# VHH binders against Tetrahedral aminopeptidase 4: the designs that were tried, part 26

Target 1, 336 residues: Tetrahedral aminopeptidase 4, of Pyrococcus horikoshii (o58468)
Amino acid sequence: MERIVKILREILEIPSPTGYTKEVMSYLEKFLKENEVNFYYTNKGALIAGNHPKPELVVIAHVDTLGAMVKEILPDGHLAFSRIGGLVLPTFEGEYCTIITRKGKKFRGTLLLRNPSAHVNREVGKKERKEENMYIRLDELVEKREDTEKLGIRPGDFIAFDPKFEYVNGFVKSHFLDDKASVAAILDLIIDMKDELEKYPVAFFFSPYEEVGHGGSAGYPPTTKELLVVDMGVVGEGVSGKETAVSIAAKDTTGPYDYDMTNRLIELAEENNIPYVVDVFPYYGSDGSAALRAGWDFRVALIGPGVHASHGMERTHVKGLLATKELIRAYIKWKG
Below, E stands for the ipSAE of ESMFold2; O stands for the ipSAE of OpenDDE; V2 stands for 0.75 times the mean of E and O plus 0.25 times the DockQ between their complexes.

## First folded at step 22 (VHH; framework vhh_nb_b201)

Design w03 (from v02 with R54S; at its last look DockQ between E and O 0.80; V2 from the best seeds 0.00; counts 0 for: pae E 4.0 > 2)
Fold by ESMFold2, look of step 22:
Structure w03 (fold): chain B 336 residues (1-336), chain A 120 residues (1-120)
Amino acid sequence: as target 1 above (336 residues)
Amino acid sequence: QVQLQESGGGLVQAGGSLRLSCAASGFTFSKYAMGWYRQAPGKEREFVAIITRSGTTYYADSVEGRFTISRDNAKNTVYLQMNSLKPEDTAVYYCATWYSGFYWTPSDYWGQGTQVTVSS
C-alpha cells in the first residue's frame, strides 16, 4: 500500500463532519510537527502550514466532510436528524454512524427509513428518501424520549457516518474521499518536500467548513496572490474525469477559474507526463469559489483527483492520487 | 522563562548607522523565527524584519535595502544592522519571536525595547 493511501486511510478513520474537525486537525498538527513544518490556526479553525515567511501561493484542501446533526429526540427515544452539507440520503441509507455528545460521549446508530421493515411496510423500496421520513436508530435500550435524554444526547450533537475504507487493485473505496483524498495528496507531498519547502513561497491551508460554503471565505496569509484549490475531480456523464488522472477545472458553477493559472497547470501536466483532464463542472463550488465571493483579490484555480460517485460511496485510484500530488509539486516548483 | 533583551539603540545623525542586538534566553533559540518591530509615539507597532529558523529574511518595504537582519544561533542573538538612517526610523525597537514563522501572526514573545533616535 502506497504511503499516500496509508495517509488517506488514517485521515478517513477520523470523523470530521463540518463543525467537528478538531480531531482531524490534531492529526494534522502531529503530522506537521513530525515533519518540521510550521503552522498556526485561523480564528475559525483553519490550519495554515508552511515554512516560507512570505507565501504567495496558497494550496487549499478541506478536511471537513458530510455528516448529520441530531435535530430532535423522537417520542420512542430514537433520533431525527438534519443533514450537514449535501449528504445524499439514498447512498447513506443503512450506514452505521456515531452520535457524539457535547461532553464527548459516543453512541452508535444506523440511518434508516422510518418504519423500515419490509414485512409491515410495502413502500420501503419506493418512498423518496427525505430527512422527514428517515431517522437514526440508536443502539441503546430506549423506549421514550426521557431514556435518550438520560444518556446525555441532545439536539445539536454531531452524527458521523462510517467511511468504510477498502483498497482493492489500486482503487480506494470510501465515503469522504471528497476531500480527504486531496488532503492525503498534500500530506504525502509535504513528506517529500519538507527539507526544501522553505525555498518556495507556498503555504498549505486546511479548511474546516467547505461543505457548508464558507471554509475558504477568510483566513489567508496577507501575502497571498494565488489560490490553488485541491478538491475532488468529477467522474461521470458530461465530463472527461478519470479516477486515474488529475482533473483541472476550467470552470464551475461560480464561473471560470483563472485562465493563466489553468493554462500553466495544463502545461506542467504535459511537461511532466502527468495524466490529466480538463473539465467544466456543471454543479460545483469550492473553497476557491468562497474566497472570490468573499472579495479576496486572488488568482484561483482548481485541480483534484478523479472521484467517482461524489457525495456518496466514492471511489478513486492511486494513480489519480499520485497524479494530483505530482501536479501540485510541479506548480509549487514553477512558482519558486 | 523566555527573555529577550535589546541593546544598541541611541542617538544618531541622519545617514548614519546603528547595530541593534537582541540576547535571547529561556527557550531553544534555533527553533524560533526572530524579528524586529518598532513603535513611534502615538503610532501602532509596525513590522521591520524577520529571519526564519533557517536564515531566510523578509523586510518591511520602508527598510528594505537599508536594514539587514541576521542571527547567531551559537550565541542566541539576533541583530539588526541599520544603515542610511532617516528621521522616520525614530522609534522604540522591539525584538520578537514566532514559533509559526509568520510575522503577521501575534508574536509569542518580545522584549522591553531599545530607543533609536535619528536627528536631522
Scores: ipSAE 0.263, ipTM 0.698, lowest interface PAE 4.0, mean pLDDT 93
Fold by OpenDDE, look of step 22:
Structure w03 (fold): chain B 336 residues (1-336), chain A 120 residues (1-120)
Amino acid sequence: as target 1 above (336 residues)
Amino acid sequence: QVQLQESGGGLVQAGGSLRLSCAASGFTFSKYAMGWYRQAPGKEREFVAIITRSGTTYYADSVEGRFTISRDNAKNTVYLQMNSLKPEDTAVYYCATWYSGFYWTPSDYWGQGTQVTVSS
């Protein structure tokens, strides 16, 4: 297994739904310390890392994932939930999850359709999956609301779904490759560049609130001139993305990205023989978009590894991850 | 206990030079960026210079080209060579540390300061 995939596996195993990112941030802290990269936290909880005192380029990726929150304890003791981010519910049905209480206790459960037994529900295969007709089956001996309350579970507790990681023929299969795949690429790059990182005016921004739309809205170094967003490339109908290549997004739902940055990224990909595609994403926003809407005065570009089945049972390829890493490297070195 | 002790301040004529030193103790010196602030009478404290763990430097525009920051990890000391001094450079100069290594973030520790006075 390639180092970049090992890193990805490690961070995927850490539950980090939006709003509960303390554990993955702890991982990043340890990682950065081990690689002698300095960092600080913004008030909102973003982690900014780098060894140059005046970074002009910021590379941003988000560590937060889709998830859920306990909305209600049902009369039978199981859990109603609210989605965090845009979970495609049918693709998470049957997935195991961890319920995390405010006191730090952890319990196990499964996302299911309510009344899921085919022997008593003839419509089990036909019902539209939505929050209102699904629930978390708690793996505890509960029969009533009070039983669950005794466990310490309450509305407001986080629910983290298992990533279901598998590595086969270079393919990385898992939930939450959006955007932990890009985080892994950045971390792997940091290892490669740790001895020379201070020579380049770059900082890394690890965002904890991208899935809810405001992660990239604040907290940038005041010297930021350019923001390179590293998020998922889109693989699907009507787009050019490939799991084995890095996508350069010319435009997403929010508008075109910076013309000159985008062109330079394309040129660098060509010059360095990095597998890439230029693409237009039809239903897509990023932390870069959030930054621009917030009124930040810097240029923004977007790249990322091609990810299939986004916000569902996702897949990418190690070639795409490595291509992404190399393009980031090329851009950093060019700017320096 | 963390200690930062500045020295080398004094009175100097315009156009003259002065070298400040800051002796550090009580922490792992090599893990921190080091730098200098200054505060003139009636003004806010302002950033002067920073040197990272690896020796990368950054200066305020007002001192760029005139001041040079350096460090000696073996002696746990950071220096500020000030050349072509101007009356506007008159201030108390403070030694500071950054674990983050970013000059705009709050410093972790500060010294007591040393007075620098530049006469016209």
Scores: ipSAE 0.735, ipTM 0.888, lowest interface PAE 0.7, mean pLDDT 96
ESMFold2 (binder alone), look of step 22: mean pLDDT 84; pTM 0.852

Design w04 (from v02 with K31R R54K; at its last look DockQ between E and O 0.78; V2 from the best seeds 0.00; counts 0 for: pae E 2.7 > 2)
Fold by OpenDDE, look of step 22:
Structure w04 (fold): chain B 336 residues (1-336), chain A 120 residues (1-120)
Amino acid sequence: as target 1 above (336 residues)
Amino acid sequence: QVQLQESGGGLVQAGGSLRLSCAASGFTFSRYAMGWYRQAPGKEREFVAIITRKGTTYYADSVEGRFTISRDNAKNTVYLQMNSLKPEDTAVYYCATWYSGFYWTPSDYWGQGTQVTVSS
């Protein structure tokens, strides 16, 4: 297993739904300390890392994932939930999950359709999956609401779904490759560049609120001139993305990205023989767009590894991860 | 206990030079950026210079080209060579540390300061 995939697996194993990113941030702290990279936290909880005193380039990726929150304890003791982010419910049906209480207790469960038994529900395969007709089956001996309450579970508790990681023929299969794949690429790059990182005016921004649309809205170094967003590339119908290449996004739903940055990224990909595609994403927003809408005065570009089945049972390839890492490296070195 | 002890301050004529030192103890010196602030009478404390753990430097515009920050990790000491001093450089100079390595973030620790007076 390649180092970058090992890192990815490690961070995927840490539950980090939006709003509950303490554990993954702890992992990053340890990682950065071990690699002698300094960092600080913004008030909102973003982690900014780097060794240059005046960074002009910020590379940003988000650590938060899709998830859910306990909305209600049902009369039978199981859980109604609310989605965190754009969770595609049918693709998570049957997935195991962890319920995390405010006191730090953890319980196990499964996302299911209500009345899921085919022997009593003939419509089990036909019903549209939505929050209102699904629930978390709690793996505890509960029969009524009070039983679950005794466990300490309450509305407001987080629900983290298992990533279901598998590595086969270079393919990385898992939930939440958006955007932990990019985080892994950045971390792997940091290992590569740790001895020379301070020579380049770059800082890394680890965002904890991208899935809810405001992660990239604040907290940038005041010296920021350019923001390179590293998020997922889109693989699907109508786009050019590949799991084995890095996508350079010329435009997404929010508008075109910076013309000069985008062109430079393309040129660097060509010059360094990095497998890449230029693409236009039809239904896509990023921390970069959040920053621009917030009124930040810097140029923004977007790249990332091709990810298939986004916000569902996702897949990428180690070649795409490595391509992404190399393009980031190339841009950092060019800018410096 | 963390300690930062400044030395080398004093009275100097305009156009003269002075070298400040800051001896650090009680923390892993090599993991921190080191730097200097100054505070003139009736003014707010202002950033002067920072040096990363590996020697990359950044200066305030007001001192760029005149001041030089350096460090000796073996001695846990940071220095500020001040040349072409001006009356406007008169201030208490404080040694500071940044684990973040970024000068705009709050410093982790501060020294007691050393007085620098530049006469016209």
Scores: ipSAE 0.778, ipTM 0.902, lowest interface PAE 0.7, mean pLDDT 96
Fold by ESMFold2, look of step 22:
Structure w04 (fold): chain B 336 residues (1-336), chain A 120 residues (1-120)
Amino acid sequence: as target 1 above (336 residues)
Amino acid sequence: QVQLQESGGGLVQAGGSLRLSCAASGFTFSRYAMGWYRQAPGKEREFVAIITRKGTTYYADSVEGRFTISRDNAKNTVYLQMNSLKPEDTAVYYCATWYSGFYWTPSDYWGQGTQVTVSS
């Protein structure tokens, strides 16, 4: 198993639904310290890493994932929930999850349709999956609201779904490859470049709120001129993306990315024999979108590994992870 | 006890030079970025210069080309060579440290300052 895939597995095993990223940030702190890379936190909890005192290029990936939050304790003691991000409910039905309380206690559960037994509910296979008709079955002896309250569970607690990691013939299968695949590519690159990182005017931005639209809205070094977003590349109908390549996004829902940055990324991919595609993403926003909307005067581009079945049970290939890492490396070196 | 002691300030004519020193003790000097900020009366503190653990430097636009920062890890000392001084450089100069390596983050330790006065 390649080092980039080992790193990805480690990060995937750490729950980080948007709003609850402290555990994955602790992993990043330890990683950065071991590799002698400086870092600090922004006010809203982004982690900025690098060794150059004038980062003009910021490479950003998000560490937060889809998830859910306890909305209500139901009369039988189980849990109603509210989605965090664009969680695709049918793909998460039946997944095991962890309820994380504000005091740090963890409980287990399962996302299910209400009345989920096929032996009494003939609609179990047909009913549209909505927050209103699904729930979290809590793995505790509970029969009423008070039973669950005594456990310390309350509205506002986080629900993190198991990623379900597998590595087969170069394919990585897991929830939350958006955007932990990009984070793994950056961390693997940091290992490669740690002894020379101070020579390049680059910082890495690990964003905690992308899935809800504001991760990239603030917190940039004051010297920032360019933002390279590393986020999942779309694989599907109407795009050219593939799991074995890095996608370069020419345009998404928020408009075209910077012309000159995008051209340079294409040229670097070709010059370095990096497998790539160029795509227009019809339903897509990013930390780069958030930065521009917030009024930052940056040139912004977006690349990322091809990820199949985004926001659901995802898959990518180690070749696409490595292609993404190499394109980031090439761009950093070109800037320095 | 952490201590940062600035020295080398004083009165100088415009166009002249001064060399500031900052002697550090009570912490692992080689693990910190070191630098300077300055504050004139009634003004916000402003960044002047930073030198990383490994010797990479960066300067505020207002002093670039005139000031040079350096460090001596064996002596636990950082220096600021200030040439072609202008009345606008008049300020108290503070030595500062950053474990983060980034001058816009809160400094970890700082000194009492040394006065630099540039007369026209």
Scores: ipSAE 0.494, ipTM 0.826, lowest interface PAE 2.7, mean pLDDT 94
ESMFold2 (binder alone), look of step 22: mean pLDDT 84; pTM 0.856

## First folded at step 23 (VHH)

Design x01 (from v02 with R54K T105R; framework vhh_nb_b201; at its last look DockQ between E and O 0.92; V2 from the best seeds 0.00; counts 0 for: pae E 3.5 > 2)
Fold by OpenDDE, look of step 23:
Structure x01 (fold): chain B 336 residues (1-336), chain A 120 residues (1-120)
Amino acid sequence: as target 1 above (336 residues)
Amino acid sequence: QVQLQESGGGLVQAGGSLRLSCAASGFTFSKYAMGWYRQAPGKEREFVAIITRKGTTYYADSVEGRFTISRDNAKNTVYLQMNSLKPEDTAVYYCATWYSGFYWRPSDYWGQGTQVTVSS
């Protein structure tokens, strides 16, 4: 297993739904310390890392994932939930999850359709999957609301779904490759560049609130001139993305990305023989979009590894991950 | 306990030079960025220069090209060579350390300061 995939696996195994990123941030802290990279936290909880005293380029990726929150304890003791982010419910049905209480207790459960037994529900395969007719089956002996309350579970507790990681023939299969795949690419790059990182005016931004639309809205170094967003590339009908290549996004739902940055990324990909595609994302926003809407005065571009089945049972390839890493490296070196 | 002790300040004529020193103790000097602030009478404290653990430097625009920051890890000392001094450079100069290594972040520690006076 390649180092970058090992890193990816490690961070995927850490539950990090939006709003509960403490554990993954702890992992990043340890990682950065081990590689002698300086960092600090913004008030909002973003992690900024780098060794140059005045960064002008910021490379941003988000560590938060889709998830859910306990909305209600149902009369039978199981849980109603609210989605965190754009969770595609049909693609998570049957997935195991961890309920994390505010006191740090963890329980196990499963996302299911309400009345899921085919022997009593003939419509189990036909019903639309939505929050109102689904629930978290708690793996505890509960029969009433009070039983669950005794466990310490309450509305407001987090629900983290299992990633279901598998590595086969270079393919990485897992939930939440959006955007932990890019985080892994950045971390792997940091290992490669740790000895020379301070020579380049770059900082890394690990965003904890991308899935809810405000991760990239604040917290940048004041000297930031360019933001390179590293998020997922889109693989599917009508787009050019490939799991084995890095996507350069010319445009997404929020508009075109910076013309010059995008062109330079394309040039660098060509010059360095990096597998890439230029693409237009039809239904897509990023922390870059959040930054621009927040009124930040810097140029923004977006790249990322091709990810199939986004916000569902996702898949990418180690070649795409490495291509992404190399393009980031090339751009950093070019700016320096 | 972290200690930063500045020295080398004094009175100098415009166009002259001074070299400030800061002796550090109480922490692993070689692991952290070092630098300088200054504060003139009636003005806010302002950043002057920073040097990373490995020697990368950054200066405020007002001193760029005139001041040079350096460090000797063997002596746990950071220096500020000030050339072409101007009356506007008159201030108390403070030695500082940054655990973050970013110039815009607050320093973690600073010294008592040394007075630099530049006469016209």
Scores: ipSAE 0.831, ipTM 0.927, lowest interface PAE 0.6, mean pLDDT 96
Fold by ESMFold2, look of step 23:
Structure x01 (fold): chain B 336 residues (1-336), chain A 120 residues (1-120)
Amino acid sequence: as target 1 above (336 residues)
Amino acid sequence: QVQLQESGGGLVQAGGSLRLSCAASGFTFSKYAMGWYRQAPGKEREFVAIITRKGTTYYADSVEGRFTISRDNAKNTVYLQMNSLKPEDTAVYYCATWYSGFYWRPSDYWGQGTQVTVSS
């Protein structure tokens, strides 16, 4: 198992639904300290890492994931929930999860359709999956609201879904490859480059709120001129993306990315024999979108590993992870 | 326990040179970025220069090409060589250190300062 995949497995095992990222940030602190890379936190909890005193390029990836939050304790003691981010409910039905209280207690559960037994519910196979007709079955002996309240569970507690990691024939299967795959590529690169990072005007931005649209809205070094977003590349109908390549996004719903940065990324991929595709993403926004909307005067581009079945049970390939790492390296060195 | 002691300030004619020193104690000097700020009469403190643990330097635009920062880890000392001094360089110069190593972050510790006065 390649080092980049080992790193990815480690960060996937740490729950980080948007709003609950302190544990994954603690992992990053330890990682950065071990590799002698300076860092600090922004006010809203993004982690900025690097060793050059005047970074002009910021490479950004997000550590937060999709998830859910307890909305209500139901009359039978089980839980109604509200989605965090664009959670695709049919792809998470039947997944195991952890309810995390504000005091740090953890409980187990399962996401299910209400009245889920096929032997009494003839609508089980056709009912549209919505928050109001699904629930979290709590793995505790509860029969009424008071039973669950005594456990310390309250509205506002986080629900984190199991990632279900597997590595088979170079394929990584897991929830939350968006965007932990990109984070792993950056961390693997940091190990490779740690002794020379201070020679390049680069910093890394680990964002905690991308899935809800404001992770990239603030917190940049004052010297920032370019933002390279590393986020999943789309694999599906109407795009060229591949799990074995890095995707270069020419345009998404927030407009074309910077012409000159995008052209340079393409040229660097060709010069370095990095497997790549160029795509237009029809339903896509990023931390780069947030930065531009917030009024930052940056040139912005986006790359990332090809990810199949985005926001669901995702898959990528180690070749795409490595291609993404190598393209980031090439761009950093070109800026140096 | 952190102590930063500046020295080397004084009065100098425009076009002249001075070298500032800052002796540090109470922390592991080699693990921290070191630098200099200055404060002119009636103005806020402003960044002058920083040197990282491994010797990468960065300067404010107003002093680049004229000032040189350096460090001696064996003596726990950081230096600022100031050449081609101008009256607008007149200020109290402060030695400072940062855990993060980033000049735009607030410094963790400051010295008491040393006065530099450049006469026309």
Scores: ipSAE 0.299, ipTM 0.731, lowest interface PAE 3.5, mean pLDDT 93
ESMFold2 (binder alone), look of step 23: mean pLDDT 84; pTM 0.862

Design x02 (from v02 with Q1E Q3K Q5V A14P K31S A40T E44Q E46D F47L A60G E64K A74T; framework vhh_7sr4_2; at its last look DockQ between E and O 0.57; V2 from the best seeds 0.00; counts 0 for: pae E 11.9 > 2, SAP .732 > .668)
Fold by ESMFold2, look of step 23:
Structure x02 (fold): chain B 336 residues (1-336), chain A 120 residues (1-120)
Amino acid sequence: as target 1 above (336 residues)
Amino acid sequence: EVKLVESGGGLVQPGGSLRLSCAASGFTFSSYAMGWYRQTPGKQRDLVAIITRRGTTYYGDSVKGRFTISRDNTKNTVYLQMNSLKPEDTAVYYCATWYSGFYWTPSDYWGQGTQVTVSS
């Protein structure tokens, strides 16, 4: 198993639904200290890493994931929930999850349709999956709301779904490859480049609020001129993305990415024999979109590994992870 | 205890040269960027030069081409060679460390500084 895939497995095993990123940030702190990379936190809790005193390029990936939050304790003691981010409910039905209380205590459960037994519910296979007709079955002996309250579970507690990681024939399958695959590519690159990072005017930005639209809205070093977003590429109808290549986004919902930056990324991929595609994404926003909407005056581009089944049970290939890492490396070196 | 001790200042004629030294202690010197700031009375400290842990240098626009920063990790010392000095270089010069600082912001550890005065 390649080092980039080992790193990815490690960070996937750490729950980080938006709003609950303290554990994954602790992992990043340890990783950065072990690799002699300086870091600090922004007010919103983003982690900014690098060894150059005047970074002009910021490479950003997000550490937060889709998830859920306890909305209500039901009369039988089980849980109603509210989605965090654009969680696609049918692809998470039946998944195991962890309820994380505000005091850090953890409980187990399962996302299910209400009245889930096929032997008594003729509509179980047909009913549209909505927050209103699904729930979290808590793996505790509870019969009433008070039983669950005594466990310390409250509205506002986080619900993190099991990622279900597998590595098979070069394919990585898991929930939350968006955007932990990109984080893994950056971390693997940091190992390669740690002894020369201070040579290049680059910082790495690990964002905690991308899935809810404001992770990239603030916190950049004041010397920033360019933002390279590392997020997912897309495998699907109407796009060219491949799990074995890095995707370079020409445009998303917020409009075209910077012309010169995008062209340079394409040129670098060709010059360095990096497998790539160029795509236009019809339903896509990123930390880069958030930065531009917040009024930052810098150039923005987006790249990322090709990911199948985004926001669901995702898959990519180690070749695409490595292609993404190498394109980031090439762009950083071009800046130096 | 982090300590930065500047030396080598003095009175110099315009066009002259001066070499500043900063002895550092209380942290792993070789692991952090070091630099020089200067301050004229009534003004904020201005960046003069930075040298990263691996030797990459940056200079403020007003001193580029005239000043050279260097470091000796075996002596825990950073130097500023100042050539072609001008009256506007007159200031108190402070050593800076990025021990617990970041990027464009050094830490708040400061010594007494060393006075450089350029006049006829």
Scores: ipSAE 0.000, ipTM 0.364, lowest interface PAE 11.9, mean pLDDT 91
Fold by OpenDDE, look of step 23:
Structure x02 (fold): chain B 336 residues (1-336), chain A 120 residues (1-120)
Amino acid sequence: as target 1 above (336 residues)
Amino acid sequence: EVKLVESGGGLVQPGGSLRLSCAASGFTFSSYAMGWYRQTPGKQRDLVAIITRRGTTYYGDSVKGRFTISRDNTKNTVYLQMNSLKPEDTAVYYCATWYSGFYWTPSDYWGQGTQVTVSS
């Protein structure tokens, strides 16, 4: 297993639904310390890392994932939930999850359709999956609301779904490759460049609120002139993305990305023989978009590894991850 | 206790030179970036120079080519060699250290400052 995939696996195994990113941030802190990279936290909880005193380029990726929150304890003791982010419910049905209480206690459960037994529900395969007709089956002996309350579970507790990681023939299969795949690429790059980071005016931004649309809205170094967003590339019908290549996004739902940055990224990919595609994402927003809408005065571009089945049972390839890493490296070196 | 003590300030004529020193104690000196700031009464504090733990340097635009920051980890001291001094360089100079190494973040510790006056 390649180092970058090992890193990816490690961070995927850490539950980090939006709003509950302390554990993954702790991992990043340890990682950065081990590699002698300086960092600090913004008020919102973003982690900024780098060794240059005046970064002009910020490379951003988000560590938060889709998830859910306990909305209500049902009369039978199981849990109603509210989605965090754009969770595609059908793709998570049957997935195991961890309920995390505010006191840090953890329980196990499963996302299911309400009345899921085929022997009593003939419509189990036909019903549209919605929050209102699904629930978290708690793996505890509960029969009433009070039983669950005794466990310490309450509305407001977080629900983290298992990633279901598998590595086969270079393919990385897991939930939440959006955007932990990119985080892994950045971390792997940091290992490679740890001794050089002070020479290049670059900082890394680890965002904890991308899935809810405001992660990239604030907290940048005031010297920032360019933001390179590293998020997922889109693989699917009508787009050019490949799991084995880095996608350069010319445009997404929020508009075109910076013309000059995008062109430079393309040039660098060509010059360095990095497998890449230029693409237009039809239904896509990023922390870069959030930054621009927030009124930040810097140029923004977006790249990322091709990810198939986004917000579902996702897949990418180690070649795409490495291509992404190399393009980031090339751009950093060019700016320096 | 962390302590930063500046020295070397004084009165100098335009075109002259001064060398500031900052003696640090109370922390692992070699593990952190060091820097110099300056401030005049009624104005904001301005970054003069930063040196990383590994020796990479950064300078404010107004002092580039004239000032040199250096460090001696064996003496726990950071220096600021100031050449070709101008009246505009008149200020209180402060030694600082911080963990992040980012100049826009608050310094963790500051010295008491040393007065530099450039005048005919």
Scores: ipSAE 0.293, ipTM 0.720, lowest interface PAE 2.0, mean pLDDT 94
ESMFold2 (binder alone), look of step 23: mean pLDDT 80; pTM 0.806

